# Ledger of designs, part 38: VHH binders against Formyltetrahydrofolate deformylase 1, mitochondrial (PURU1)

Target 1, 298 residues: Formyltetrahydrofolate deformylase 1, mitochondrial (PURU1), of Arabidopsis thaliana (Mouse-ear cress) (q93yq3)
Amino acid sequence: GESLDSSVSPVLIPGVHVFHCQDAVGIVAKLSDCIAAKGGNILGYDVFVPENNNVFYSRSEFIFDPVKWPRSQVDEDFQTIAQRYGALNSVVRVPSIDPKYKIALLLSKQDHCLVEMLHKWQDGKLPVDITCVISNHERASNTHVMRFLERHGIPYHYVSTTKENKREDDILELVKDTDFLVLARYMQILSGNFLKGYGKDVINIHHGLLPSFKGGYPAKQAFDAGVKLIGATSHFVTEELDSGPIIEQMVESVSHRDNLRSFVQKSEDLEKKCLTRAIKSYCELRVLPYGTNKTVVF
Short names: E, the ipSAE of ESMFold2; O, the ipSAE of ESMFold2 at other seeds; V2, 0.75 times the mean of E and O plus 0.25 times the DockQ between their complexes.

## First folded at step 22 (VHH; framework vhh_vobarilizumab_d1)

Design dd4 (from bb1 with A35G; at its last look DockQ between E and O 0.94; V2 from the best seeds 0.74)
Fold by ESMFold2, look of step 22:
Structure dd4 (fold): chain B 298 residues (1-298), chain A 121 residues (1-121)
Amino acid sequence: as target 1 above (298 residues)
Amino acid sequence: EVQLVESGGGLVQPGGSLRLSCAASGFTFSDHAMGWYRQAPGKGRELVAGITEKGWTSYAESVKGRFTISRDNAKNTLYLQMNSLRPEDTAVYYCAATGRRYGPFYRFEYWGQGTLVTVSS
């Protein structure tokens, strides 16, 4: 009888719950009571109720004992509350139990976003499984990024493209087993047929502050224009170019002390950070669609 | 290509019943949430009932206790049992399926052509 309870010490794990319904009195109380009744503890709680829309959004972070509150029961208990409010949108993620999101990364010539994402992924700071990397540019096998991919068993697929054949059917086959796609500076426009055929979310990085600066422009154009602020935008891809719901935007000040080299470096730093933040926010259930083309980002 | 084909609409007296069906193809039916929407003349479409891939349901307040949504994953078919029908239920009823979500919530992207339900004495 010296250490009787060591085998039953609680192992608390994090959970995330996001919820959307028509606004009503008492929703937060019901959701928080659900967690507390199971011995869970809320670490963070965010709510958004837009004006003149009569809708409710929330995201809670909590810790709980999965022996006392089994994973499937967590879903059932929150869904019972969702039914009370006439809602279907109750989503739980438990990162230590749930499979990581599977993604494919698409890029063209520039790899600054890919490299950043691979480093964050290696460090355990990007909660995804990377199934493959696809590019319309061939890379020598002795480069650092290619050796990295080989060491970690991540396939690299060179898919040569022309304006006449973007080879979207080939790409669809390569990515069919993913949860979403990430365009990490993929400079080909995905067709409406591709988006319908894929049927899941596609996240892009744009080198400017949307809706301004739509389309491509070289950093040289902004540099020559003498702008004082540069930006990057990560957004969902839709059939309309650079018009999907925005996930993350980042800005950086520039001045007369920037030459073209430092200007480009700042722009690339914004892009890689913006895209990485957007993917992490998506995977943590922080990005919730709102209205026609907006997002709540908790 | 995703296809949703509704059937079972018609004319019924107040207090009567109808059962709507929606045959689905072109996607893995069991992986998607499904819903029934309706559109009365001059109004936008409104959600009547929804059902998740795990079988969880929700209903608009106006139909709770009268309508039952269900799915048969083996037959790729969605159903709406409508009981105790009222003249206010008169509308074109649309089957809907989720697609691209732009986040974790269900977003109904695919739509059928609709089936007319008329409740009139």
Scores: ipSAE 0.689, ipTM 0.834, lowest interface PAE 1.0, mean pLDDT 90
Fold by ESMFold2 at other seeds, look of step 22:
Structure dd4 (fold): chain B 298 residues (1-298), chain A 121 residues (1-121)
Amino acid sequence: as target 1 above (298 residues)
Amino acid sequence: EVQLVESGGGLVQPGGSLRLSCAASGFTFSDHAMGWYRQAPGKGRELVAGITEKGWTSYAESVKGRFTISRDNAKNTLYLQMNSLRPEDTAVYYCAATGRRYGPFYRFEYWGQGTLVTVSS
């Protein structure tokens, strides 16, 4: 009798590899050969070589059989290539095997970004574990968002703050086991001491097209000024306010036909979409730092 | 507060050896990639060698085979063994550690004050 083994398709899973090194001839060929030699198949490949900088960036998406190419061997094989090119920056994620990123969400009064992220998370469209939600505003337990958090076992921490006491040590303790933080409309400015003490990435959403209009720019003021274009920017937080590397920006037209309510709604829709896209791109290894304050976003 | 303190620099003849050390504190040393950079007069800082938290190493072409980076996680100490030194290796050497990365790649955010290595007769 004939074996049925040849009629059973292997279980193939997706992998992502990102790479940075000094530019050289043959890098893509070497990386592609690594994947092909292990029976993997490339589904997508992005490359960026900046003009007049001798550096190379890439992101590949591939599928592979984890029995034939074990998870740790994937790391080792790409690191061997990294050493050939004098590079340290070789990173693999395999979403079906690797632990999800753990995040905490910080917010103040406005919850439109939090609600959007919770919905995307529930739908499986945001591949994170949400360890907690932290706010400097107390919320009643009978609200929709608080019931959602309770139902899913996500702690909500009320941390009463002032400009004179931001309670950053309390926040640091609450977030010490996270991979990065998300400021989903958190209106307190995080200090340099907090950023150094946390030591990992913090991603923010700003209501405007940075670098313009740093700081506060209330929707009422923009509405009264008669602007025709609104925007949102998601960026990494640094010690300098609203100046960190930009991850995602979105824009929308407004007109005299918008009343204050529709204007505010459009602004909020941009913010929640912009932040959610930025977080997803970060988790998929699409956001790569380059230069002093720039990103590659594949 | 993150602190990186280099030691072991000095004057050495061509062909000689030096061992640099970097004592680290204020962070979980074993979770961080570390590196040695150098800066010669009139030039920018350049990466000499790096070592990941998993122990994977990388070297600038100009030092391969002559320099060895290593780490002792129990002592929170980074080392650079420099052999077969050349006048071109003369520079201030800086210990560096990763911090915020702005993505998945290593970004060296924390720096020591540097230790001078002079290779001359």
Scores: ipSAE 0.670, ipTM 0.832, lowest interface PAE 1.1, mean pLDDT 90
ESMFold2 (binder alone), look of step 22: mean pLDDT 85; pTM 0.867

Design dd5 (from bb1 with E53D; at its last look DockQ between E and O 0.91; V2 from the best seeds 0.73)
Fold by ESMFold2 at other seeds, look of step 22:
Structure dd5 (fold): chain B 298 residues (1-298), chain A 121 residues (1-121)
Amino acid sequence: as target 1 above (298 residues)
Amino acid sequence: EVQLVESGGGLVQPGGSLRLSCAASGFTFSDHAMAWYRQAPGKGRELVAGITDKGWTSYAESVKGRFTISRDNAKNTLYLQMNSLRPEDTAVYYCAATGRRYGPFYRFEYWGQGTLVTVSS
């Protein structure tokens, strides 16, 4: 037969690879050679080797031609390297090919985090599919949030809850097809039975700098106490309240020049930004578990 | 209740073989990565072999070519075939299963009580 004409310009697409193994000589060289041998080009490369743990973490961003390096072959080539180093943790995502993560959003009364996430999602800045919004508060159909959800075909589920009946079986059914859950100011504590039954990651937003200030610390109390610094923490949910691995933290100065309105606005701005960044980092494979209760965040 | 119950440990001569089993219950076995770890006296737990839900396997360098991990999803059972055993393989062997991951990596959250393997003389 005739040789194939290769003068057509390739369409290059982005890929991300994350890797964890026992530290050894030559890992970075082997991983980077894998990409280069297939004609890929590395745009970013992060490595972390903690002291005294003898472990290696990396995240690479690269572009490649999916005709020359098919999606399934990318997985196989990196897995072969993982096997050489006795590792199971080799994960690739190719955002233009791979399905987006599916999430559900849980909230109570306050919607500032939900509104920010919906706007970022609409703008293409939050790489998820939102399957539904669940709340223990009913909302009128003529509000801007409810009209937004209807326009985009996102179900809103009102599930009335009490401390005696959290209706967690109903919530589990609604979220069974999701990759992870986001608590966008959901003020009910999820039980250990819920967490076991769901079995996947749950990401929360907390109004302070954990591990300090576990539990509630209302904005009005902080304002009346005259604090000079406020914060927000996004973290994974575990059975221990406000104790799971931290993903993102943000801080801002406040002063006597803030009235209650501006103080609350700053607090809400921190929470919505912190949660949104945490979710984006999670979906981009930047958040990697480390030790018992820590994360590497590339 | 998640339960992992190991069996098949014992005393064996160098060069001999053992097959470890781990009976799993309380979760959907086929959805989880599984692993064998071991702990020698005075040392930390180390990964011996792992197997993903898609069947990809990985082995510690010290056991490559001698040990084989496998799973039977119909019986909810994890296996470790250990051949050409050496005195340095003496340890308590633990079955492990993944739970919540806190990101993209497998994280082994559930553990059995362990089974003792002694390789002597």
Scores: ipSAE 0.665, ipTM 0.820, lowest interface PAE 1.1, mean pLDDT 90
Fold by ESMFold2, look of step 22:
Structure dd5 (fold): chain B 298 residues (1-298), chain A 121 residues (1-121)
Amino acid sequence: as target 1 above (298 residues)
Amino acid sequence: EVQLVESGGGLVQPGGSLRLSCAASGFTFSDHAMAWYRQAPGKGRELVAGITDKGWTSYAESVKGRFTISRDNAKNTLYLQMNSLRPEDTAVYYCAATGRRYGPFYRFEYWGQGTLVTVSS
């Protein structure tokens, strides 16, 4: 196999740092010097300073030698800079060392988003651990998706729901040890009590371009309205339906030659791509809260 | 139901001390970052001090060396020890806790009613 010669160059690994504070002179210089002083090399750097708000946002991608700059020291060094600027918002991820985000996926009848996410996850393109899949619809155990879940040790939980009982306490218990929740076409409205009880982020996929076309059946609504663009929106869930901060939107052109079926087919293709991209962006620390209901997406 | 209840405010002379407390309930306290904010009359609300779930602290420049934030996870309580108080520290002080973050940053979603601190002769 591989050479064990002591002169072999150390393995460099990727790191990501995101930062937010009140704007001040010299922030970028200080952050970049932190990385450079430890022998790290910056591969990408994004900054956003809104007009008249006196706030600073940044995201850096870098590579470094974890022997020379141990993982805990990376946290400490950036936290020292955060403290200098009176900031709490300094977050580092090192994907090859840090535990992957743990997620649960919720869905109802349609599984196009689930299937896409499972395949991307298997291919190493979605940096998460999937703790379970929860649905209010039962599925036959010998279908492709159910066999996939069994082969990879991912539990499927059927949680039958009605308008009178959404069984949210059962769902809360099942997702207790997750970092965030993904609604991959879960057609039940989560209550404010659920959201407060869960207390972590919930990411949804909506078939339509929010804030336009809120609610169910946006493909039919778009078809009836004669639009020339259709789309999908991935957003954070809040107590107000389809109104949380938007993470990702995707669009596709349509024409008079599309019927309702082709609108639906195009919308479903956009939904699976949009949701997958939103989850990847979230896990890569690209999605940052901004203002009351906006995001910075680096 | 998330509740944050501040106490310990009052009237104090310049150079004096106060200790603010914030009793928290309705969430897993140890999983959340906490902060003290203040709002002086006619001014906006500003961060005074914050403490993360990992225990890291940050302070506004105006209070460094005079104020100390701490937390007791067993008692679900946040504290602010305020020493060497000055008239410009007069404000309503609010306890804040993170909720849903919408990303990696702390977002203070939950707020107490506030406790008034008046520093005057």
Scores: ipSAE 0.685, ipTM 0.845, lowest interface PAE 1.1, mean pLDDT 90
ESMFold2 (binder alone), look of step 22: mean pLDDT 87; pTM 0.882

Design dd6 (from bb1 with R100S Y102S F105S; at its last look DockQ between E and O 0.26; V2 from the best seeds 0.00; counts 0 for: pae O 8.5 > 2)
Fold by ESMFold2, look of step 22:
Structure dd6 (fold): chain B 298 residues (1-298), chain A 121 residues (1-121)
Amino acid sequence: as target 1 above (298 residues)
Amino acid sequence: EVQLVESGGGLVQPGGSLRLSCAASGFTFSDHAMAWYRQAPGKGRELVAGITEKGWTSYAESVKGRFTISRDNAKNTLYLQMNSLRPEDTAVYYCAATGSRSGPSYRFEYWGQGTLVTVSS
C-alpha cells in the first residue's frame, strides 16, 4: 500500500546570533519573535545583564530553513532589531554558509600548543582556516610538525628576531589577510605599534593563572616553590603585558608525587587544552568582552 | 597606527553645555563603532554613549536626553554634545573605537588619552 502523506523534509542549518545593547524590556521577546516568525527554532538562548551600565548581552543558537529564510534576509531582519535598540553589537554567523575565520599561529621553540591545534583542526574540531605558522625558531623539514604542515599546504615562516629587531613589520605583512592572530607560545612581546597596525584580535596562551607567575621558566619556578595547583590562562593581548581580558582558565592539582617531568607534562597539557578551548569558544561567538577587562563566555 | 585625540573638555557651571570632539586617524573611520567612556575620581571607566558604523546610538540611563553622540565620517570625528551638565558628570572622558570588524569579537580596542570635564559652581 502506497502512502498518501509523503513529503521531503527540508535541510535545516544552524545559526548563531549575538546581541549587545542597553538593557530594555522586551529584547528577548523581539529577538525570539524574529527567529520564530521565519520558521526558525531556538535550540539555546543565553542572556547576561551585568550590574554596571545596565547592558544586555545575548547569544542564541537556532536552526532554520535557508530556502525560507535566506542568509541575507537573516542579516537584514536582525539589523532592523539592532536599529530599534541602538545595539552596539549584532552579529549573525551561519557556519555551513559563512567562510571560516582565517588565522595565523605564532610560536617560538615549544610546539605543544601548535601540535594540538593542528590535530584538532585536522579532526574538524577547530572551525578555522590556518593561513600560516610563524616562528622565530627555524625547524628541520623532517620533523613531524613540519611534515604535517607541508602535507596540508600550510606555510611555515621562520622570522629570526632579536631584542633589537623584533621584525614586526615582516610579521604584519605575513598576517595581513587573517581575521585574528593566535600566539601559541610566542615568547617575544608584541609592541603597541604591532597591535595597532594589526588592528584585530590577538589571543595568547600564558603558563599560569594570571595575574600570577611571570618569567621565562614558570614550570620550574612553580615546581621549586612547591605549589599544589597549576594553571593556564588564555586571554586577549593588549599593550599591557599579560593583562588583557581572560577567555579561558584551566587548573590541575599537583603534589609531592610529581617530579619535574610529570609537572611539566601536566602544565603543557593544560596549556594546549586551554588555548584550543579559547579559540573554539571565540569562533563560536561565545566570547563577549564587557567592561574594560572582563568577558562573558556563553 | 590608530590614534584617537579628544578635545573640548573644560570647566563649566552646572546646567551648562560642552561639546567634546575626538579626531581619529590610522584606520577607516566609517568601518568602526565608536563610544565615549568616562572615569570619575575613584571609579572605574563606564560607558556613556556608543554609536555604530551605521549610526545607531545607545546611551547610559544617567545621560539619556542630555547627551547626544554623533559621528562625521567625512571628517573622521566623533562628537559628544553634553547639555544640562551636573556635578556628577565630572570625569575624564575617553574616546574609544572597536577593532576591525573582520574578526568574531566586537571590542573597544583603541582608546584616547582623555579630556577632563569639570562641572562645578
Scores: ipSAE 0.088, ipTM 0.527, lowest interface PAE 5.9, mean pLDDT 85
Fold by ESMFold2 at other seeds, look of step 22:
Structure dd6 (fold): chain B 298 residues (1-298), chain A 121 residues (1-121)
Amino acid sequence: as target 1 above (298 residues)
Amino acid sequence: EVQLVESGGGLVQPGGSLRLSCAASGFTFSDHAMAWYRQAPGKGRELVAGITEKGWTSYAESVKGRFTISRDNAKNTLYLQMNSLRPEDTAVYYCAATGSRSGPSYRFEYWGQGTLVTVSS
């Protein structure tokens, strides 16, 4: 007994597929036929084949009817193609069905990145579930940020640290049920033991254009030096400081017309935008490891 | 519980060879992609080689032509044949396996404890 409501149309939902395999002819045709055979429609298709032409990367966006092509069948159909081509990476996401990625946010004193991420998250523009916020700085419960976290049921964990004891085992326990970590201006260096113990990706925001200005570089120093260009870099964290694969970089001009206040504001705006875009790209399956220390960012 | 146990590490002279093994248990081995990672002193962890369920392989630029990854699904064992070893290959080598499609990108969920390879005169 179907409904007789003539205004009801099939609900088409978006899907994303990422594919990485050795060089082969016919991959695009096979992937597109998989989608088309099930009545799906491709809205976008990105391909990268490096100059040496021994690997193939692709990302497709499509819409489909989940009644006609059930979520589990989508997995099975792409798995069959992945097996045929020996794909190292074949991942499907269907944002309206699949659980959002769970993240924890780590920060120190400065909260401009945290605030931006919380607002984007509330507005539905950041496709994550935030499990907790961790900081080595205590915040009063009546501040805007703390009331926001309480209202949405997001725990805030104050973890008092010193240079000699960063409390990394405590942090590991707090983040054990996350898909990845976001360092939203966390000014403590994560040890190799932490990174091994966590075992998942950690994404950071850096206040400058890497590889330049590794480590700390106070905004006053850059302002006093008279730089004409400022930047921000979001990258994966590795044991080597500020050297992991870069996900996103942003730049902006500054001039003699910027006072210290406007200089700092421009820098903070770059950082929050850069980090937010990096996280969104990562969750949309646009970021793939490439080479030794590079990324493909579709 | 999934377990990955590496073996075969040791001390070797430059130009020498080693074969690493990773014994896997607690999952259907043939359904998972596998990889070797390494971590040198003072360096971050890096992917060395990967192998899919079908046997498609990929290698880091620094090891191409010298290292060969392979798997024996009947023995639930992953291998890394390392030839023409150099001092810069000195590292702890880790076995890794995929576990879930819930991660945002290419995701290795299961890890071994590592085996030390030292290349020194």
Scores: ipSAE 0.012, ipTM 0.327, lowest interface PAE 8.5, mean pLDDT 84
ESMFold2 (binder alone), look of step 22: mean pLDDT 86; pTM 0.868

